Miniprotein binders against Ferredoxin--NADP reductase. Designs and how they scored, part 2

Target 1, 346 residues: Ferredoxin--NADP reductase, of Oenococcus oeni (q04hb6)
Amino acid sequence: MDNEIFDIAIIGAGPAGLFAQFYAGLRELKTALIEATPRIGGQITALYPEKTILDVAGFLGISGRDLVNELKLQTDLVDSKTFLNSEVTNLKKIASHFEIEINHHASFLAKSVIIASGNGSFSPRKIDVPGSSEAEQSGMLTYLLPGLSEVADKDFAVVGGGNTAVDYAVELIDHDCHVSLIHRRDNFRAMESSVTKLKNSRRTNFLTPMKITGLSPKKEKLEIELQSVPDGAVKRVSVDRLIGGFGFTASSRTINQWEEFPEQFNQGFLTNEAQMTSIAGIFAIGDASIYPGKSDLIATAFGEAPTAINQAVNYFDPDRGGPQHSTSLNKKEVFKHDRIKSRYNS

## First folded at step 11 (miniprotein)

Design e2 (from d2 with Y21W E29Y)
Fold by OpenDDE base, look of step 12:
Structure e2 (fold): chain B 346 residues (1-346), chain A 81 residues (1-81)
Amino acid sequence: as target 1 above (346 residues)
Amino acid sequence: SEKVTIRFEADSPEALEKALWEILRRALYLGGEVYFEFEGNELYIEVEGVPKEVLERIAELAEKIARELGIKVKIRIKEEK
């Protein structure tokens, strides 16, 4: 990894982190957004994707999923790097910068850090069978839906029996995929209408009651070894991709192992009026931040993000000057990507 | 490892989400690891990585939440033999 020093490292791709990334981009800061999971949106994506949020300014109501999508679209307007599947396993101060260790193997360097980790990291429950690690590394095993624009007529397998697996299967068949749905029971505990839709689809193959016992990535296909739960009979199927459709695991343990550990109260880091933690150069926003009188709202997190970014700049480059109002920003210079120029230049 | 399993049942998805949030908040604060999965009108939660006494407190919390929300709950504590 090139010895690239970021101006700001943002930990957590929830609403707070996403908006912080955007705002940092508006200020032309070299920013890294680091997310432990394969998904952006944090708690909203994990817990409330279909929930209508009513207390975000400017919206009469917006779904959790839609809000995350809009936040993502904003981040696409600016020059920033996002690193998914990157759990921050250590945070260390080195001279005038911070070292952010990822997955115990890689590290980033940053002049400042913004903790936007919410109440913890949410990771999909992984499949642990022979060949699972290799399959994941090859991209043949994932825990998220792929881009759905080019999946027509591909063969997918989805494993699980709850809402996640069933929703994935429904979404895949709606995009003309073939889906093998693997579950250890014949009965799915999901929305009945969704299960009925799958049962009525010619594109859905039910592999029940079966468990995965092994994975073998091949050149173009993933071979899945299955075992019948009642009789132990072995079956093998080949698919383009397997999607793990289990629930999520939440943990705060990794943060507790950081060498640079800011003072905490309850689940949040204590912050001052600058959103700075007890450690100079480390800031916290959203649910990762706690201070007297805080309102635990997404709207509050959106206000905290610019404060943290601006104060981070003051920390590492006090001569750069104060924040410019967005109205004074030259949109042509700030928005580097051509695709969105057309919508905002009209 | 010792764990507590919690299964909420409610007709309202919002009630299940509220139940999840309260358990998550408490369990994470106490240093636990939480697995959860939505299963139709049910929410399944596992909490582990904390002492038995903490698991018992989480179980008590789950019962309290169920009463407050007017939903059903089934709780099991599994001890490592």
Scores: ipSAE 0.480, ipTM 0.832, lowest interface PAE 0.6, mean pLDDT 87
Fold by OpenDDE base, look of step 14:
Structure e2 (fold): chain B 346 residues (1-346), chain A 81 residues (1-81)
Amino acid sequence: as target 1 above (346 residues)
Amino acid sequence: SEKVTIRFEADSPEALEKALWEILRRALYLGGEVYFEFEGNELYIEVEGVPKEVLERIAELAEKIARELGIKVKIRIKEEK
């Protein structure tokens, strides 16, 4: 068990958690960002990565993906630790600090906790066929788009029939990939324009109506066994990578098992003006927080994050003093990476 | 396992998102597992892992949400035979 005591443990790597991590870094706090999924961005990544967000201050419009990317880049400026694939399975108060259990086996210690879990843990619906686990372990099966800088001229398969699969396929063809789109029906239930784009693309091969019946990771290629839905005919195709483009599953079962369980209203943790929950030292922000008059906006979450961080400091170190205005921060001391030095020194 | 299937239809993506969040919040609170997928102008939701009575409450909620948002909803409760 890493006996390291964090100043703040932030649960959830959505936009609220990401910004909280950054702001905590600006305050030179030792923070742990703990995320259940292999991905940052929370609901944005899960639900609307391609949607334009119009109601975030400072942007005329920004895609969900781009916003997450910008938030990530911002967090990279500060000294912080991010722990992905780390589901918080228990939260317990121990003396003057908290123990945050992850995956039923490991734990973090923190002086304070900020819950930024949104509405729960989101995970992509997985393909469950023979060889799926092996394919996932090998990285040949994924549920996210890979880095698009190196995908040109590769053969992808995407499985699914909704927005997720179609969006993935569109993104891949826009990056000069070949895509085999697998679906159990000939008709896709997705954005019509996107489907039309795929139909008009020479880079898209429709494997419909077909279902995946097995996966066989090979040395360089993934072999996909397909079965025709109408007649049961078997087909095999080989691709560089298969992307599962199904929807998402959400569960709060894990949160409900926490020993320290703050009071909730309408599935949000009740918070006061300090973003503190009913449990002293535990804060909540974003969709994890509820209070009278709250606006369910990312912009609001961005306002809540500094409040929670500052109040967390007041909780565990009341003598540390108030926040400094960002304009007064010594950027050279706070920012680890030279990349920002160049932007701010010009 | 018994599940409720909810399909919202709306011209506004924001309306579908709002509908999703309302269902998610309630279903998760009640200890359910939620599957969801956006399908163009539709939102597909499955809720399972809760008793039939809870599924019925979620169905009622979905109807309420649809009325409040002025969107269409199709609900089906499936009993595993």
Scores: ipSAE 0.452, ipTM 0.811, lowest interface PAE 0.7, mean pLDDT 87
Fold by ESMFold2, look of step 12:
Structure e2 (fold): chain B 346 residues (1-346), chain A 81 residues (1-81)
Amino acid sequence: as target 1 above (346 residues)
Amino acid sequence: SEKVTIRFEADSPEALEKALWEILRRALYLGGEVYFEFEGNELYIEVEGVPKEVLERIAELAEKIARELGIKVKIRIKEEK
């Protein structure tokens, strides 16, 4: 990663950043898409993955999850690099380039920077018990619902006592799963109708008041060690998957410590008509940017992304020329993979 | 360390979401760490990692948000190690 110089570093892999990366690929630019969390898609769309979004052009409604999947398909078609689990911990100007520090240690250079992360990133509160890291790495412990088309008759456990956990449990029983709902109290702080539905379902097993004390992934199943809160009695349950339904932590402490920290207004970075911030060569799009007349919509961010990319090119390579209409591009010369055949020939 | 806990209550999920975003914008800008969870008709928020004076300002913001949205709020500033 060090010694490599990118044309554009894009910070944040939400919808705006993903589309910016794809568009930069159409311009045959060398980009780094940098995301602090293990997953693309941004925390906003991940928080409500099943909600239908009506105002994304070209879709007659699309769920947050499906929108992210379509954007991932686009980014997979171009020759670009995506760095997950990579928090930008500093940004500084070195000669005519920017040095982007990752996770307080590694760094690389870019000719320009696009800030595409909004007000920090959301990370689900994770269970921290013996075996939890191993369970997560195996895929048996997650913090989001899986795709629901192939889950019938699977055994799930869901842990938590708020809306997230109860809503996950309801969705799973509605798709013919068996669900063990684990909570440290007998009562849930969730919608009464949802809790009643779970209590009336033969597919729900309430494991309350209990807490998880250990996780052991096996070949086919995950073993969950539970401890009864009132008396400390130990119980073990075997499930196909465990889903954590806790709340979220958000932080932007590292962005506030960047040496190159652009001017803000109303907690967004001020940008001009080029999407450029107060620092030449640093641009902002999506929820990260603010300007007169800004609408904080995904649709708006999708228009901002090409503007920022083209203006970044104008910044570091003004003689390169302007954008070319995408219908004029030779798809075989622009895309790095035979994925075009799967999309446009099948 | 010190933290502020904020609990909004509203029948409108949109009001709770608006309250969340207002707190997030101020708290994250000031360097705070925020935990949040939706619990029925309530939104629970913890903010920490900033000086007490900043926590007091966030508490005042939470009261202002609740008044502007016409929703209920409970706020506590407490010490927790």
Scores: ipSAE 0.521, ipTM 0.862, lowest interface PAE 1.1, mean pLDDT 84
Fold by OpenDDE base, look of step 11:
Structure e2 (fold): chain B 346 residues (1-346), chain A 81 residues (1-81)
Amino acid sequence: as target 1 above (346 residues)
Amino acid sequence: SEKVTIRFEADSPEALEKALWEILRRALYLGGEVYFEFEGNELYIEVEGVPKEVLERIAELAEKIARELGIKVKIRIKEEK
């Protein structure tokens, strides 16, 4: 990897990290956003994508998913790099910069670090059956919904029995997909209205009580081998894609192994007024940060992000001028895409 | 490996979320791995990767949370052979 030194490495692509990435871009900083999972949005994406958030300034209400999407769109306006599937396995201070190790193999170099890891990494629980790895590699098995703009008339399977699976099935049906819902029980433990919607839909096929016993990626379709729970009868179905709709796993074990480990309280890194941790040059924001009087709100995290970025600049480049108000920024130079020029020139 | 399974039941989604966060914070702090899934009016949690004594403490915490929130809880500690 080219000995590229980033100005800032941001760990975690939750709402705090995403906004930090954007703001760093506004400051024309070379920034790496490093995310352990294949997904951005952190806890929002994992826990409440469909919930309406009411306490974010400027919105009357916004869904978790929509908020993440808006944050992502905002980051697209600036020049920044995002590295998904990159678990930070070590953080080490080397001379005047930090080495951020990912996946025990690769590393990034940065002048400063912002920890935006929230309360840990959330990963979807994976299906472990013969062929699951191959199916996942081919993209025929996923644990996220695809882009819904081009899914009409496709055949999906969703496996699971909780809110996640049912919500995925509902969303797919709402976009004119056919859905085979696979569960080991006849009874779904999900929101009753959602289950009723599925039952009333001609686009839903219930494969219950059944378990997946194998996956076989074919050229155009995924073959799913199913076994009836009561009698062991085998059935095979072919779909365009299988979506794993199980719950999530959370772990903080990897963070605890960092060589540079800032002081923590109740899993949050203790931060000062500059959002700096006990280690100079390492900052924390959002749920990864704790300080007296903190409000655990997304809105607070959005305030913390600029503070951390600005203080990071002061740390690695104290001679660099202070932040300019966004109103003073030359939008033509900062934003990559002309589309935003039109919204702000009216 | 030993694990504790916790099932909360509440009419309020907010109560379940609160219960989740309390368990997550404690379990992760103690070095555990947490699986969770929302199941309608129930929340299912598994904690593993910690000693039995820690699992017992998490179980006690779950009971405490349930009492404080006025919700139902079922707890089981399993030894996976």
Scores: ipSAE 0.456, ipTM 0.815, lowest interface PAE 0.7, mean pLDDT 87

Design e2 (from d2 with Y21W E29Y)
Fold by OpenDDE base, look of step 19:
Structure e2 (fold): chain B 346 residues (1-346), chain A 81 residues (1-81)
Amino acid sequence: as target 1 above (346 residues)
Amino acid sequence: SEKVTIRFEADSPEALEKALWEILRRALYLGGEVYFEFEGNELYIEVEGVPKEVLERIAELAEKIARELGIKVKIRIKEEK
């Protein structure tokens, strides 16, 4: 990847970033979407995946999760690269392009940058016990629900005591999984109805009050060492996967360390009519952007994305013709996957 | 490290989300690290990584938010001894 220069690097895989990626693809731009977390969807996925959004154009109502899925499906139609688990730790201007440092190790080169980081990166709180890193690397420890289409009859463990853990457990049992719910207390601080559902389920095993003291990935199963909180008794259980269901961490500290740091107001990057920040070639959209009269809506972010993309093109390639209307695009050339060709060949 | 813990209590999830957003906006702007978890009718927030004075400001903000939203709040500032 060392010598590839992207036309656009988009930071953040929230709704704004996802739509920007799609639109950039429609314009046949070499685009990198860079996301700090293992998930796309930003705060929608993290905070309100099941909430109905009513103010997105083209939908009478759509859940947060469904909206993210639809946005992802759009991005799948275009040639673009997505890099998850990639925290932008530095942004530096080098001659006529930008260097984007990832995780203090790797770097990307781009002609322009679009900041779509929203109100910060939301990362799940991690479990730190012996074997946790190995378990995470093997995929046996995750902090996200897996694809639910093939989880039937699998044995999961979920650790946590709040809404996150309880919601994960509920979703898993709704998909015919067995769930061991681990918590350091007998009492859960979650929605009572959800807790009751779990208590009434034959697929839920409560491992309370217990804490995880170690993890041992095996070939097919994850062994979890547990310790009873009141008496210190040790128990071991084996599951297919452990899901960390703690809360989320948010930090802007990494952004504050960038060498190229655009002007901010109230955590938003100040942008002009072109969605350009105080630094030429760096744009901001969605909740990462602030300007007079801005509406804090997803719908607004979707409008800002094309503006930023088009203005980015004007920045790095001013001789490139203006934005083409999507209606003028040759769908056969732009869309890689045959499934959509069938809908538009009529 | 010094931290402030904020616990909002509300019957409305929307009120809790609004409270979270306001705290996040302020805390992150000031360079704070925020941990949060929804706990039924409560929202638990921890803020750290900023000076004590800033933590106190965040605490005051939390009280203000609670008043504005008509919700309950419990705040604790923990000093590392």
Scores: ipSAE 0.546, ipTM 0.853, lowest interface PAE 0.6, mean pLDDT 87
Fold by ESMFold2, fold request of step 19:
Structure e2 (fold): chain B 346 residues (1-346), chain A 81 residues (1-81)
Amino acid sequence: as target 1 above (346 residues)
Amino acid sequence: SEKVTIRFEADSPEALEKALWEILRRALYLGGEVYFEFEGNELYIEVEGVPKEVLERIAELAEKIARELGIKVKIRIKEEK
């Protein structure tokens, strides 16, 4: 990552950051989307994936999960890079570029920066047992539901005893999965109706009171070592995926310690009409941006994203020209995508 | 290693979500480390990593939030060793 030069570094992979990455791709810009947590989508996918959002233009209602899925499909249409589990720990200006430090370790350069997240970060509480790092790296251990369009009859394990774990288990059952629900206690602190639904389903296997003591990813399955809490008896199960359904930890990110730290008001970065902060070349959108008349809405952030991208181009490459109407850009590879072709050509 | 534990109880998920957001904003601004989990009709929050005086301010905020939303709250400041 050292000496890598990007046109734009986008910090935060919530809806605003995802749309900014897509729009930058339409402008044929080289972008790095940087997200401190292991997942895209921000707080919507972490906390309220099933909440219906009514004010996203073009959708007659859309769930938070579906919105993020559609944004992900857009970013997949463009040539871009996304760096998860990557906290920006410092930002400083080096000659005509910005140096972005990741995890106190690596760095790369960008010609401009867009801040698309607030100054706090959310992370699911992670399981920490032998093999958990390897299981996570393989993709067999996650902390969010996967895409659910083609998961029928797969075997999942979910660990936890609160609403997150039980809601994940219910969602998986509703998509015809088999679910082993693992918890240290026989009782769950979750919505009674959800627990009852799980107890009445033949697809649910309760593994309680038990704790996970080890994980071993295999080629096709994840082996989970369990230990009975009262007597220490050991059991092993094999699943396609394990999902951690614990609560979340949150702490201040290190953005307050950045060498290039723009002026803030009320925990947002002050921006002008170009979405530029008090530091030339650094922009803010979505929850990261504050200005007179700001509405804290996804709809507003979606308008801010193209503005910030186009103004970033004007900042570092003014001869490149202004925004282009997307429907007049024929021959782009994005128009060749099967879903777009079928909608466009009927 | 002192911490404050806060447990809101409400039949309205929207009230619990509002309470969470208000605590998060204040606790993170004050440099706290927060754990939270929704548990049935309850929201469990732990805040730590700040001095006891800051924990007391967060406890006062939680009481204010509960009064404003008309919901129940249980708060305890604990010493952990």
Scores: ipSAE 0.479, ipTM 0.848, lowest interface PAE 1.6, mean pLDDT 84
Fold by OpenDDE base, fold request of step 19:
Structure e2 (fold): chain B 346 residues (1-346), chain A 81 residues (1-81)
Amino acid sequence: as target 1 above (346 residues)
Amino acid sequence: SEKVTIRFEADSPEALEKALWEILRRALYLGGEVYFEFEGNELYIEVEGVPKEVLERIAELAEKIARELGIKVKIRIKEEK
């Protein structure tokens, strides 16, 4: 891996991390956003994607999912790198920079670190069957909904029996997709109205009670091998994409193994007014940060992100000019994508 | 591996979310691994990776949370044979 030194490594792609990435991009910082899971959005995505959030400034009400999407769209405006499926397994100070180990193998170098991991990594439970890794690598197996603007008339499979799977299936049929819903039981444990909607839809095929036993990526389709739970009968179906709709796993064990481990209180990293931890050059924001009087709000995290970014700059480059107001930014140089240039140039 | 399974039942999704947060915070603090899934009016949680004594404390916490929120809870501790 090219000896690329980042100005800032942001750990965690929750709302705090996403906004930090955007703001860092506005300041033209070389930034790496590192996320353990295949998904962005952190706790919002994991816990309440459909919940209406009312306490974020500028929105009368926005769903968790929509907020994450908007944050993602902002990050797309700036030049930044995002690394998904990248669990930070070690953090080490090396001279004047930090080495961030990923998945016990790869490493990144950064001048500063911002911990935006929230209360832990929320990883979707993965399908582990023959062919699952290949299917995931090809993008035919995912654990997130794709962009739904161009999915009309595509054939999806969703596996699971709880809220996540049912919500995914509902969302897909609402966008004119066909959905094969796979579950090991005939009964779904989800919102009754949603299940009823699926049952009444001509676009939903129920594959129950069945389990996935294998996946075979083909050129254009994913072949799914299914086994009937009661009798063991084998069935094969072909879809454009399979979406895993299980629950989430959370663990904090990995962070406790870091060589550079900042002081913690109540699972948060103690931070000062600069959002700096007990270790110089390591910052924390959002639910990863704790200080007297902190409000556990997304809005607070959004305020903390610019503070941490600006203070990180002061740490590694004290001669660099102070924070620039967004109104003073050269939008043409900062924003790469034309579509969004039009929104910010008006 | 030894694990505790917790199933909350509530009519309010906010109550389930609150229950989840309390369990998550405690379990993660204690070094446990948590699996959770929302299942309609139920929340399913598995905690593992900690000693039996810690699992019992988490179970007690779950009962306390259920009482405080006025919701139902079912708890099972599975021992590794």
Scores: ipSAE 0.543, ipTM 0.870, lowest interface PAE 0.5, mean pLDDT 86
Fold by ESMFold2, look of step 13:
Structure e2 (fold): chain B 346 residues (1-346), chain A 81 residues (1-81)
Amino acid sequence: as target 1 above (346 residues)
Amino acid sequence: SEKVTIRFEADSPEALEKALWEILRRALYLGGEVYFEFEGNELYIEVEGVPKEVLERIAELAEKIARELGIKVKIRIKEEK
């Protein structure tokens, strides 16, 4: 990642950032999509994955999860790079480029920057015990539900005591999984109907009041070390996956530590009609941008993304030519995707 | 050193979501660090990393939000050390 030069660095992998990545790929730009968390989708996947969104143009209703999946399918049509678990810890102007520092460690260069996340991205509270990093790297510890089409009869553990943990457990038993629900208290602060459903299911195993004290990924299973809260007794269980169901943190401090920090108001970067911020070559879209008449909608962000990309090109390569519509692309390559081919030819 | 805890209660998830966004918008603008979790019909929020005067302003905002939305709120400012 060191010393690599991109045309555009896109910070934040919510819907706005994902669409910007796709559009930049249609313009054949070299892009880096940078996301601080382990997953794409931004606050939609964190807070509202199953909520139906009615006002995304072209969809007669779509869940937040499905919207993110469709945007990912679009990015798969283009050659682009995505860097997860990658917090932008500094942004510095060096001559005609921007140096983007990742995780206080690595850096790369970009000719322009699109900020597609607000000052604070939502991050789930992480499990921090011996072995948790290894468990997460193995894929056995996550903080989101997996795709539910192929999970029947798998053994899950879910940890937490609020709506997130209980809702995850309910969805898993609804898809024929076995669930161990781990919480440091006997009572859950969640919807009564959901807790009752879990108590009435033979697929639910309550491990309360207990806390996780260690994780050990093995070849096919994750071993979880538990400690009973009242008496300190140690217990070990083995599951296919552990899902963390805690709350979320947000902070503005990462972005406002940047050497190049554009003018901001109420979490939004002030932008002009080109989506350019107070710093030439740095643009903002979606939840990151604010301007007179802004509507805080995904539909608005989808219009902002091509504007920002095209204006970024005007900034660093004004001789490249104007915007290109997708109908002008090489139909043979674009129409190779089975869904596009089937829909277009039928 | 100090933090404010805010607990909104409403039957409407839309009201809790609106309360969350209003607190986040203001707290992050003022330099706060925020933790939040939905717990049944309640929304739990912690704000810290700012001076006491800022925490008091956020507490006042939370009371205003609850009044405007017609929902219940409990607010506490406590010292961490």
Scores: ipSAE 0.535, ipTM 0.863, lowest interface PAE 1.1, mean pLDDT 85

